# Designs tried in a protein design chat: VH-VL binders against Imidazole glycerol phosphate synthase subunit HisH (hisH). Part 6

Target 1, 208 residues: Imidazole glycerol phosphate synthase subunit HisH (hisH), of Pelagibacter ubique (q4fnt5)
Amino acid sequence: MNVTIVDYNSGNISSVINSFKEVAKDKVNIEVTSDLNKIRSSDKVVLPGQGSFKSCVDALNAINGLVETLNEFTVTNKKPLLGICVGLQMFADLGYEETETKGLGWISGKVSKIDNQNNKFKLPHIGWNEINIVKESKIFEGIKNKSHMYFVHSYEFIPDDKSVISATTDYSSNIVCSVEKENIFGTQFHPEKSDKLGLKIIENFLNL
Below, E stands for the ipSAE of ESMFold2; O stands for the ipSAE of OpenDDE; V2 stands for 0.75 times the mean of E and O plus 0.25 times the DockQ between their complexes.

## First folded at step 1 (VH-VL)

Design l08 (framework fv_lumrotatug)
Fold by ESMFold2-Fast, scan of step 1:
Structure l08 (fold): chain C 208 residues (1-208), chain A 122 residues (1-122), chain B 107 residues (1-107)
Amino acid sequence: as target 1 above (208 residues)
Amino acid sequence: QVQLQESGPGLVKPSETLSLTCTVSGGSISTYYIHWLRQPPGKGLEWIGVIYYTGSTDYNPSLKSRVTISKDTSKSQVSLKLSSVTAADTAVYYCARDEGYSYGFYDYFDYWGQGTLVTVSS
Amino acid sequence: EIVMTQSPPTLSLSPGERVTLSCRASQSVGSYLVWYQQKPGQAPRLLISDASNRATSIPARFSGSGSGTDYTLTISSLQPEDFAVYYCQQYDNWPPTFGQGTKVEIK
């Protein structure tokens, strides 16, 4: 099996690359590229993101044909895709980090700054926090409710359709930290930074 | 394939600090837990401690006051320091990786270094 | 901490014989029990995890069984390369703890 991690100049994604390669070992081929033909021919795709919503969306759009290829892979052909952190956020219609920016629109919703209640809570939301698994999800197979995952973010994805939410976390409010819509999976937390349980999530995605 | 290799002085004087390095190749210490274990000559195994992917550590309560584990991800190295050594600390020291895909907090070891003998003697 | 006790301490056998090694935990460790093989001058080698799951490349003659507090490692037909010390380890409760080992030696 071939799995592509999309390298679209989104910042340093070395932890994601290293985690996926270590989980995959010799049983899954991990390719790191923005080559459109390699993405099209992949069995699964990972969309990481580091930086702001705007900088990541702009970076995707800067590569001619990349968004169209991802749409074909994910929406038209229904192949598995995992978005990590900003990668999950880019599923939205619009993001408000820095400026109003149009996202991929795969899951209707908005990305907005976490309401930290007039600095009652610190931003970013950084560190370990419990996830509340709100529905059965293939990527959470073997993961107990209230497991700890690692977070680093100031913005949250608020989907319009709550049925896509697979997990939340409690920080200032009930924040969406994972979504699942058919073949589309996303985590706000960083599985590549979440110790053995995070690696289990990566393993579950690769075993889809 | 993941490989681990221990290195450091084979002789340490009583009351000094024992310092060892584990070099990991074929795998990233950013995605795995690395443990230190020891085995006195002719005896069984004792777990010393672990450094998690995050840099957090846990130590065997019997050794916690004397042991420090740290890592340098850029060099792919994990270090062990054990202070105030005595003859009882003479052992072969191993670094090892836990399986990494277990559902629990507690660990078993699928890859081991070859071990390095440390003798505490004046 | 959980205390692991292995028996017998030493077992003298000839090639072709069946060997059974025992490991007992001071309290239940569920299925969170591992067996290792260690040959002189070598690091331990993983044999069995989760009480009964044989590790990659380990010959079918090795099998593990048991749950709760009592566990067994069986070698169905002992080969010359199987003469070694065998250790059990629990990973149900922190810290992980090992048995004192059973030495399987040639008669």
Scores: ipSAE 0.000, ipTM 0.411, lowest interface PAE 16.2, mean pLDDT 87

Design n01 (framework fv_navenibart)
Fold by ESMFold2-Fast, scan of step 1:
Structure n01 (fold): chain C 208 residues (1-208), chain A 123 residues (1-123), chain B 107 residues (1-107)
Amino acid sequence: as target 1 above (208 residues)
Amino acid sequence: QVQLVQSGAEVKKPGSSVKVSCKASGGTFSSYAMNWVRQAPGQGLEWIGQIIPIFGTANYNAKFQGRVTITVDKSTTTAYMELSSLRSEDTAVYFCARDYYDSSGYYYGMDVWGQGTTVTVSS
Amino acid sequence: DIQMTQSPSSLSASVGDRVTITCKASQDISNYVAWYQQKPGKAPKFLIYAASSLQSGVPDRFSGSGSGTDFTLTISSLQPEDFATYFCQQYNSYPYTFGQGTKLEIK
């Protein structure tokens, strides 16, 4: 089995790479690349992201054919894709971080700044927090409700269709922290930073 | 306070089309989802579809897919619902309604409703 | 599609009574339920969202509860202006669906 972690110059993804290789061992081939043919031939794809919504979308668009290839993989061929942090956020139609920016549009919705209640809550939302699993999800097999995951974000993805929400977390409001729509999975938290439970989520994704 | 004002009653023949308007005033328009909901005489409420003006995205109930088109004119802050190939069972009051959302950006149901437009389909 | 079933379809009550209306979803919809009041010839009025949150301006005799598949609207002390039809609605997924309505009539 071949799994590609998309390297589109979106910042430091070394923890994602290391965690996926740790879980995969010799059973799954993990490639780190933006090569379009490698992505097309993959069994699964991981879309990480570091930085702002706009910087990550711009970085994807800067690689000729990459967005089209990801659309073909994910929407046309319906192969499994996991978005992490801003990778989840880019599923949206629009993001408002810095400027209004068009996302991938795979899951209708918007990315907006977390309402921190006039500075009652600090941004970013950083550290360990509980997840509320709101529906059965393939990546949460063996993960108990109220498990702790690691977060670091100031913006949130708000899907228009609530049925795609697989988990939320409580901070200044009820924040979406995981979505699942058919073959498309995303986490706002960082499984690669969430200790053994995060590794279990990675394992569940690889076992799809 | 946001108000939604709909166009007047229509009487249509089977097989024709009807286009109902819903003009918003007194608040923000572009980021709120605008729904269309109908109610046949003595019956319950049936959701037709929704548009979010900022995205340009319209979502339709599959029951009406192929017959309904929901559009928006941002310059006049007006939403439209056009229903084609009308049948007698399309006789109903048609409402536009805005989805409520709070500062978190979630949509929570419909807080502002138009007064309704009666559409009668008869020969 | 998610089916919303209300119970009862109608009930008769007197001013001052405690009235309970239930709504059952065909699948888990978390707390994504709104409640509406509709009087003859008028558009629905938004009462409750997120299963239990009162809309601003709605009298506190109205309350909602529930999660998952079972939801309840309660009017703690019925007033003359409360005689109307009440609808639940899920907004968990498209298409949005409504219960069939509960007609609250004077006894």
Scores: ipSAE 0.005, ipTM 0.459, lowest interface PAE 15.3, mean pLDDT 87

Design n02 (framework fv_navenibart)
Fold by ESMFold2-Fast, scan of step 1:
Structure n02 (fold): chain C 208 residues (1-208), chain A 123 residues (1-123), chain B 107 residues (1-107)
Amino acid sequence: as target 1 above (208 residues)
Amino acid sequence: QVQLVQSGAEVKKPGSSVKVSCKASGGTFSSYAMNWVRQAPGQGLEWIGQIIPIFGTANYNAKFQGRVTITVDKSTTTAYMELSSLRSEDTAVYFCARESGDYEWYGDAFDIWGQGTTVTVSS
Amino acid sequence: DIQMTQSPSSLSASVGDRVTITCKASQGISSYVAWYQQKPGKAPKFLIYAASTLQSGVPDRFSGSGSGTDFTLTISSLQPEDFATYFCQQLNSYPLTFGQGTKLEIK
């Protein structure tokens, strides 16, 4: 099986690459590229993101044909895709980090700054926090409810349809930290930074 | 060989608090979840809560929420369970237990147990 | 909360007997089940995890099976030291919960 991690020049993704290769070993071929042909021929795709919503969306759009190819892979052909951190956020219609920016629009919703209740809570939300698994999900196979994942973010994805929410976390409010819509999976937390449990999520995605 | 050694028996008045210690020796302390379980006389096992030292956060059974605090002191490799507003029904043997698998919960069990601390709540 | 129900609550057996203890979860817990042995005045002793994986040092007469909601602990040829109370535990979700225990007594 072939799996592509999309390298679209939006920051350092070394931890994502290393974690996927560690889990895949010799069973799965991990490619790191923005080559459209490689993406089209993949069995699964991983969309990481580092930086702001705007900088990542702009970086995707800067590569001719990339967004169209990802739409074909994900929406038309219904192949598995995992979005990590800003990768999950880019599923939205609109993001408001820095300025209003159009996302991929795969899951209706908006990305807005976490309401920190007049500075009662620190932003960014950094560190380990519990996840509340709110529905069955294949990527959470073997992951206990209230398990800890690693977070680094100031913005949250608020989907219009709550049925896509697979997990939340409590920080200032009930924050969405994982979504699932058919073949589309996303985590707000960083499985590549969440130690053994994060690797289990990666393993579950690869075993879809 | 990893061992967990608990503090000695306690007799407490209703309304007071008790703090039980669990000292770990051998092995790696910070990466394993430390659990607290109690057993009332002639009854089964009841989970109170856990702490994972590497994360610095504790999870509690809702039944005890607001009355229990679980903490660790990494320098002495000791976990603590403090239970407040004691009632006669809190009379039990309290066990600390290490979760196997370095904070990994799938396929896990409580692999190492302390010897137990008897807490009696009476006037 | 996930309820763990053991059956029977107690049983009597003789040395050399095959003994089975059943544990039923109120909802699906995959294979996140552990089994423990407890003797009077002692802390529980770890026997099995992941429903069927035997802990190092535990005699091979002990075995576990099951997945989903139904789990079984089997002792193939009972020895004198096996008379004890046995508990199952689910580790799938919080709060962690135990079965009520099965007391294995000498016949």
Scores: ipSAE 0.006, ipTM 0.468, lowest interface PAE 13.8, mean pLDDT 87

Design n03 (framework fv_navenibart)
Fold by ESMFold2-Fast, scan of step 1:
Parts: sequence; structure tokens; C-alpha cells
Structure n03 (fold): chain C 208 residues (1-208), chain A 124 residues (1-124), chain B 107 residues (1-107)
Amino acid sequence: as target 1 above (208 residues)
Amino acid sequence: QVQLVQSGAEVKKPGSSVKVSCKASGGTFSSYAMNWVRQAPGQGLEWIGQIIPIFGTANYNAKFQGRVTITVDKSTTTAYMELSSLRSEDTAVYFCARDEGYSSGWYDYYMDVWGQGTTVTVSS
Amino acid sequence: DIQMTQSPSSLSASVGDRVTITCKASQSISSWVAWYQQKPGKAPKFLIYDASSLESGVPDRFSGSGSGTDFTLTISSLQPEDFATYFCQQYDSYPYTFGQGTKLEIK
């Protein structure tokens, strides 16, 4: 099995690469690339993101044919895709970080700044926090409700259809931290920074 | 090998509070989650709450919310459960029990090591 | 809250018998079930975790199975020291909840 981690120049993805290779070992081929033919021929794709919604969307759009290839892979061919952090956020129709920016539009919704209740809560939401698993999910097989995952974000994805939400986390409000829609999976937290439980989520995704 | 040693039996009046201690030895204290479970005479087991020292989080059963506090003193490797506004229904044996929580990247939330129990009797 | 219901509530058996105790969760809990043994006046003793994983030092006559909502604890050949009360416990979500217990008594 071939799995591509999309390297679209959004920032340092070494933790994602290292974690996926650690889980895959010799059984799964992990490739790090933006090559369109490699992505198209993959069995699964991982879309990481580091930085702002706008900077990541712009970086993705800067590579000719990449968004079209990801749409073909994910929407047309229904192959498994995991979005991590801003990767999850880019599933949205629209992000409001700094400026209005069009997302991928794979899951209807918007990305907006976490309501920190007039500075009662610090942003970013950074550190370990519990996840509330709100429905059975393939990537959460073997993960207990209230498990701790690592977060670092100031913006949240608010899906229009609540049925896609697989987990939330409590901070200044009830924040969506994982979504699942058919072949599309995303986590707001960083499985690659969430120790053994994060590696288990990666393993579950690779076993789909 | 991890061992949990609890404080001795308590007899309390209704309306008072009780604080039970649980001293851990062996293993990495901060990596373990510490649970409190009670058992009334002739009854089953009832989970009160949990603290995970490495994450600084305490979780409580809503039934006890507002009158139970679970704390730790890392320097003495001791967990505490304080229950206030005691009623006769609070008469029970109180156990501390560790689950592995987080240890060297391993998460397991089964209660594998138990204290000997502390009998708390609430009577006038 | 997730309700854990054990069946039977009590059971009489003889040494050498195969004994099965069942535990049903009110909603799916994957495999997040532990089993405990408790003797009168003692703290519970951990036996099984993740529905089927046997704790080191527990005799191999004990086994667990199940996933989702239905779980079983089996003792393949009952020994005198096995007469005790057995509890299942879910650790899928807070609050953690226990079954009401199954008292295993000598026939």
C-alpha cells in the first residue's frame, strides 16, 4: 500500500513524516511529495497544514493542478484522506482568518476564530486537552473517550452538518476537533504530537 | 512494582468532611491516573473521580460534583480525595486505584493496582 | 451515563465447571471493558483489560471476549479460589461505570 503525505511548502512537516514512517515500518510505503501522478495513484493521502488557513490555502493553490488532483482523489474517486490541523480546516467552504479565503469545500462549513470570551481564555488553544468522542469513528478504534491529544490553534472549523463531527474538545466553548464524512477524515489536534494515542490514530487511518 | 497505601478508618458526623489519602510508591507517579471508587456495605462499586497528574486534569462523576475534590502532592507522591457535606449514604469503603494513564507513551485506563481501602462511617 | 448490566446476578457452580458471566453495555463501548474479582473484605483484583487481554499473573483459565455492547468472562475449569464476586467496568467514557456484580458461589 502507497500513502502520500502532501508536501506543498506550508511549513515543517517532519513530525508528521516521522510518525507515519514509524507506524508504517516496512508494510506501507510512505511518500512525501506534491507530484500529481504520485497522489493520483496513492491508496491514501494525508494533508497536513502548518500556519494560517490563508497561508496554507494559498500554498496549496500555488502548485498547478494540485487542488484539482486532490478533488479527483477525494471527491470523485472517494479514496481515504486525512487532514491534520489546518488540513482539517481547509475542508471548509470558507475561512475568515485575516481575510475571507475559499477552502476546498469538501465539507460545508466555515473556519472562524475561537471565541475566547473577551480574553478570558488565551489563544492559541495550546497544549494537551481531552477529546469527547461523539460518535463511533474508524480512526478512533481503540481510543478511549476523554483521551488527551495535543492542540495548537486559534481558529476552529464549524461544519454546517453536525453529523460529520466525530469528536469535540472543551476549551472556551465546545470546539470541533475531529470530523468524518465517508472517506474524508480530519483532526484539529496533531496525532503526530500526541504520543502513543496519536500513533494509534495514524495506525487506524492506515488500516482503513 | 507499584503499591498504594491508604489512610486509616474515619468516623464522621453528618455535615462534616473527610479527606482520605493514598500514597503511591514505585513507578512514575505523575504518569499514573489515580481513581477513587467507593463501595457501600453490600453494594457494588461506584466511581467517584480521577486525577491525571501529568496533565493536571481531574474528572468527577456528576453525582459528586460540587462536594468532592481530588488533589495530588507530587513531592510526597500522595493523592487525596476530600468529600464534604457528608450524609449517612456516604458510609462506604473508599478505594484509590491507579490506572496506567500515560506511561512511556502507553495509554491504558484499567485499574490494575488498588489500595487496601479506607472505611468511612457517617453517623451521629 | 453508560449502564453496565451483568447476567446472572448470582451463580452456583462446582470445582471443574466452565463458568460464563456476561456483561451488556447500554451503548457501544468498543473493547473498553475490564473485569475484576473481589473477595469479601478485600479490594478488587484486576483480571482482564481491553475485553480480552489477560493481566500478567492471572491464571490462563480466565478469558474474556466481546466488542461493542456484549462482553463475556469465562473460567474454563473453576478452582476453589475462584469463588468470588466478579465485576465488569467500562472505561470508554466518564463517568466510569461498573456492572452490578455476579456472585459466584460453591454448589
Scores: ipSAE 0.005, ipTM 0.450, lowest interface PAE 13.9, mean pLDDT 87

Design n04 (framework fv_navenibart; at its last look DockQ between E and O 0.04; V2 from the best seeds 0.00; counts 0 for: pae E 17.2 > 2, grease 19 > 18.9, placed apart)
Fold by ESMFold2-Fast, scan of step 1:
Structure n04 (fold): chain C 208 residues (1-208), chain A 126 residues (1-126), chain B 107 residues (1-107)
Amino acid sequence: as target 1 above (208 residues)
Amino acid sequence: QVQLVQSGAEVKKPGSSVKVSCKASGGTFSDYAMNWVRQAPGQGLEWIGQIIPILGTANYNAKFQGRVTITVDKSTTTAYMELSSLRSEDTAVYFCAREGYDFWSGYPDYYGMDVWGQGTTVTVSS
Amino acid sequence: DIQMTQSPSSLSASVGDRVTITCKASQDISNYVAWYQQKPGKAPKFLIYAASSLQSGVPDRFSGSGSGTDFTLTISSLQPEDFATYFCQQYDNLPYTFGQGTKLEIK
């Protein structure tokens, strides 16, 4: 099996690469690339990201044919895709992180600043926090409710259709931290930084 | 070595706005938060707010909420602090200061404000 | 808001003296304290973070200690260039807050 981690110049993805290779061992081939043919021929794709919504969307758009190839892979051919952190956020129609920016539009919704209740809560939402699993999800197989995951974000994805939400976390409000829609998976937290349970999520994705 | 260079002194009337700039020279902007801190004549230091450019996030002291906006222009490596509805009590030296952090090594860590601009004097008088 | 209280507000000392400045937080802030030195007409200069981690380039005579609510800055053997105002700062929670400052004067 071939799995591509999309390298689109969206910050340091070393932890994502290392965690996927650790879980894959010699059973799954992990490629790190923005090569359109390699993405197209992959069995699964991972869309990581570090940075603002706008910076990451701009970086994707800067690579000719990349968004079109990801749309074909994910929407047309319905192959498994995991978005991590801003990767999940880019599923949205629009993000408001710096200015209004158009996302991928794969899951209708908006990315907005976390309401920190007049500074009662520090942004970013950073550190370990519990997840509330709100529906059965393939990537949460063997993960207990209230498990801890590692977060680093100031913006949240608010899907229009709540049925896509697979997990939330409590920070100032009930924040969406994972979504699942058919072949599309996303986590707001960083499984690559979430110790053994994060690696279990990666394993579950690879075993789809 | 990184330097932070701020714009020059401003004299403003009550009710007006001021926008102070802070240009980083040398080094990268993406791995740091930029803070704004002020000091009234003969007084201590007061934190106004911060921006974390890589996360697109600005945090403000509630005392200034609604009057202050902190932005960054990544292409010119310049941070800005705009303060509106100025009062005589806003007369102060305004400093920008960068703050190191590491959010990606499996735990959050903050390294304090290690580089400061020279300060911008803002005088509010009628 | 977390209140940071320094003591003393001012201190007179001689070159060679050991001086200690204290800083008390109104609530537990773990070790999220930084210390700064400020000379008249200048921006603050960073000395210490995480209560006890000395910034590179800062002389070894400076040290910090403490955790929870009580913190200290110590200068083991005061030098002429050390006469300045010193500030503690918490960065555990927003808004960041500073102590009122301790002015170190020559005797």
Scores: ipSAE 0.030, ipTM 0.626, lowest interface PAE 7.1, mean pLDDT 89
Fold by ESMFold2, look of step 2:
Structure n04 (fold): chain C 208 residues (1-208), chain A 126 residues (1-126), chain B 107 residues (1-107)
Amino acid sequence: as target 1 above (208 residues)
Amino acid sequence: QVQLVQSGAEVKKPGSSVKVSCKASGGTFSDYAMNWVRQAPGQGLEWIGQIIPILGTANYNAKFQGRVTITVDKSTTTAYMELSSLRSEDTAVYFCAREGYDFWSGYPDYYGMDVWGQGTTVTVSS
Amino acid sequence: DIQMTQSPSSLSASVGDRVTITCKASQDISNYVAWYQQKPGKAPKFLIYAASSLQSGVPDRFSGSGSGTDFTLTISSLQPEDFATYFCQQYDNLPYTFGQGTKLEIK
């Protein structure tokens, strides 16, 4: 099995690479590339993202054919894809971080700034927080409800179809922290930074 | 098998800084949260913050935000806690403590601080 | 922040007594409670995690119970070495917080 972590110049993804290789060992081949042919031939794809919604979208668009290839992989061929942090957020139609920016449009919705309730809550939402698993989930198999995951974000994904939500976290309001729609998986938290339970989520994704 | 050994006692003036070390031996270092907890004379336990070495980021109790920095040196398996702008109220014993996980079951479960350092006494006096 | 309220603050007991210490959380923390024993001048010693799971090497006279907001540490037959201060701690959410402690003294 071949799994590609998309390297599209979105900053330092070394923690994602190291965690996936640690879980995969010799059983799964992990490629780190933006090579379109490698992506097309992958069994699964990981789409990480660091920084702003706009900076990540701009970085994807700067690589000719990459967005089209990801659309074909994900939407047309319905192969498994995991988005991490801004990678999840880019599933949306629109993001409002910095400026209004079109996302990938794979899961209808918007990315908006977390409501800090008139400065009662600091942004970013940073550190360990519990997740509330709200439906049966392939990537949460063996993960106990109210497990802690690592968060660092100021913006949240608000899907139009609430049935895609697989987990929420409580910070100022109930924030979507995981989505699961057919072959499309996303976490707002960083499984690569969430200790043994984060590695279990990575393992579950690799074993799909 | 895991042991945590901390640096020696410190006497400091108000307004200065202190950096306490915590060396881990005999086990896995990178995967487990390293916590810092203090205990003022005759008082209870107070959580300061934590770091998970493989993640490289730290979480702090809001009471200490801006005055505390927690770091690791993975090559020496040592965690550090530095507290700046010291006040007399910071006089305490400072402990490092590893947070444990029950990973041997088919359902991972995490738990409290299973290994503690011996403590480092920090005295802040004018 | 989740507050942990421990009672009693101190307790006098004799060898052989059954002792119960309670800890109440300000919100539902499921079973994410640990208990520690601390003797003067020493680091805390880990006793119980997940409200009721006994750490390896801890005598069977120690037990824990509870879920949600109410938790109990029980020593079924007190021994001379059990005179110490006991703390509960929640690890459900950051910042981690401790009860104020229960000092267990010999009568």
Scores: ipSAE 0.000, ipTM 0.440, lowest interface PAE 17.2, mean pLDDT 87
Fold by OpenDDE, look of step 2:
Structure n04 (fold): chain C 208 residues (1-208), chain A 126 residues (1-126), chain B 107 residues (1-107)
Amino acid sequence: as target 1 above (208 residues)
Amino acid sequence: QVQLVQSGAEVKKPGSSVKVSCKASGGTFSDYAMNWVRQAPGQGLEWIGQIIPILGTANYNAKFQGRVTITVDKSTTTAYMELSSLRSEDTAVYFCAREGYDFWSGYPDYYGMDVWGQGTTVTVSS
Amino acid sequence: DIQMTQSPSSLSASVGDRVTITCKASQDISNYVAWYQQKPGKAPKFLIYAASSLQSGVPDRFSGSGSGTDFTLTISSLQPEDFATYFCQQYDNLPYTFGQGTKLEIK
């Protein structure tokens, strides 16, 4: 099995790479690349993203054919894809970080700044918080409800179809922290930074 | 000046529980993660877990297999570490140590554990 | 878990000596490394963060360097009060992990 972590200059993805390789061991081949053919031929794809919504989208678009390749992989061929943090956010139709920016549109919705209630809550949301699993998810096998995951974000994905939500977290409000739509998986939290349980989520994805 | 003052030494029997307190004074409390680190006699440092008061969440080293519970009382700016099912191997000096976070930056700025408690000796013996 | 391999475990030096302690991470942890000094019967003292940033109040004879997997603590000119045990620590991922320590003794 071949899994590609898309490297498109979306920040430091070393932790993602390290965690996936640790979980994969010798059972799964982990490729880190933006090569379109490798992505196309992969069995699964991981789409990380750190930074602003706009910067990540711009970075995707800066690589000719990458978005199209990801669309073919995810939408046309319906192969498993995991978006992490801004990677999840880019599933949306639109993001409003920095400026209105078109997302990938894989899951209808928008990405908006978290309401911090007049500075009652610090932004970005940084650190560990428990997740509320609201729907069964393939990547949450063996993950107990109220498990803690690691977050680094100031914006939240707001899907139009609430049925895609697999987990939420309480910060300021009840924000979406995981989604599942057919072959598309997304986590707002960073499983690569979420200790053993995060690694379990990664394992679950690799075993899909 | 920020200080962390921990509770006194404890002598416990195997199978019992111990709860160590860490009182913070002279600075902010909720803006820092409170870590618990232990050191067995003549050994190195081992991270037990932490709590982030501003988020109200705690994180634990899986090594302790759910035997540890970290809590805070914001009103008294006190953190607690409770370790259950004590074993002889749990004999150590237990430290609380605060860790600074920048919650306003785009990326978390970690400043290490800048203030430590004086330590609490926990002895587990039959 | 991320392993921090610290070396040497112990060393002897004289006042005025240049001392170097190294710490190797089992994976790339960027610059999320802290160094601590610990004297017998005392809590660790915070020295350096972000691999190379000196904590306020720490003498400038202490310095840290490194990024990725290899990190170094250096004391340019050892003073009598510097004889202690030193620890590196990563805070890139949980659980936080420490090096096994380096005991710096008087020669």
Scores: ipSAE 0.005, ipTM 0.514, lowest interface PAE 10.7, mean pLDDT 92
ESMFold2 (binder alone), look of step 2: mean pLDDT 89; pTM 0.927

Design n05 (framework fv_navenibart)
Fold by ESMFold2-Fast, scan of step 1:
Structure n05 (fold): chain C 208 residues (1-208), chain A 124 residues (1-124), chain B 107 residues (1-107)
Amino acid sequence: as target 1 above (208 residues)
Amino acid sequence: QVQLVQSGAEVKKPGSSVKVSCKASGYTFTSYYMNWVRQAPGQGLEWIGQINPSGGSTNYNAKFQGRVTITVDKSTTTAYMELSSLRSEDTAVYFCARDLYYDSSGYSEGMDVWGQGTTVTVSS
Amino acid sequence: DIQMTQSPSSLSASVGDRVTITCKASQDISNYVAWYQQKPGKAPKFLIYDASNLETGVPDRFSGSGSGTDFTLTISSLQPEDFATYFCQQYDNLPLTFGQGTKLEIK
């Protein structure tokens, strides 16, 4: 099985690469690339992201043919894709971080600043926090409700169709921290930084 | 001090539309979801939909999809529910209710503050 | 849609009685259940959230329990002001759905 982690100059993705290789071992081939042919021929794709919504969308668009290739892989061919952090956020049709920016539009919704209740809570939301699993999801197989995951973000993805929400977390309010729509999976938290349970999520994705 | 005050009773003809208002006070309007729920005479509670006042995103019960529109005016801290193509079976008391859910994820945690209700009667 | 079924539809009780109202979900909803009290001509009043957490200001004679598909609301020593209709509501998934209500009447 071939799995590509998309390297689109989105910042340091070393933890994502190392965690996927640790889980895959010699059973799954992990490629790190933005090569369009390798993405097209992959069995699964991982879309990580670090930085702002705008900076990541701009970086993705800067590589000629990449968005079109990801659309074909994900939307047309319905192959499994996991978005991590900003990768999940880019599923939205619109993001408001820095400027109003068009996302991938794979899951209708918007990315907005977390409501911190008049500065009662600090941003970013950083550190370990519990997840509330709100529906069955293949990536949460073997993961108990209230498990801790690692977060670092100031913005949240707000899907228009709430049935895609698979988990939330409590910080100032209930924040969407995982979505699932058919072959499309995303986590706001960083499974690559979430110890053994994070690795289990990666394993579950690879076993799809 | 937290209060939701709804508009007055309406009598409508079949086929018309009605727009009910819900004015919020005593809290940060954009921090809580607003739900709309109705109750026909002698019947139980039926959820119509909800809105996130911060961004304006809505979720509707499929039963009302295409007939209902929920909106907000942040400057007057008022939520609205408009129901079109009225039938006699739409005769009910319509309530707005603040969700304990604070944020923009669309999840609910229960409805802690309710408006007094607006009676809508649909008759020929 | 998730169906919420209450039992009984009505019951008669006397002041001082212990009363129990049950609510059954058509599928697993974890603990995402709220309970409401409604008196004639009034809006519902919030009592309980997350199946067992009492809202501030609700008397401690009220309690909730359950998880998964089976939930109960208990009033340990019924007072005159408790005669009302009670509703359960799930918020595990949209659309939000209510039980049909249980009318608690004086015997």
Scores: ipSAE 0.000, ipTM 0.421, lowest interface PAE 19.5, mean pLDDT 88

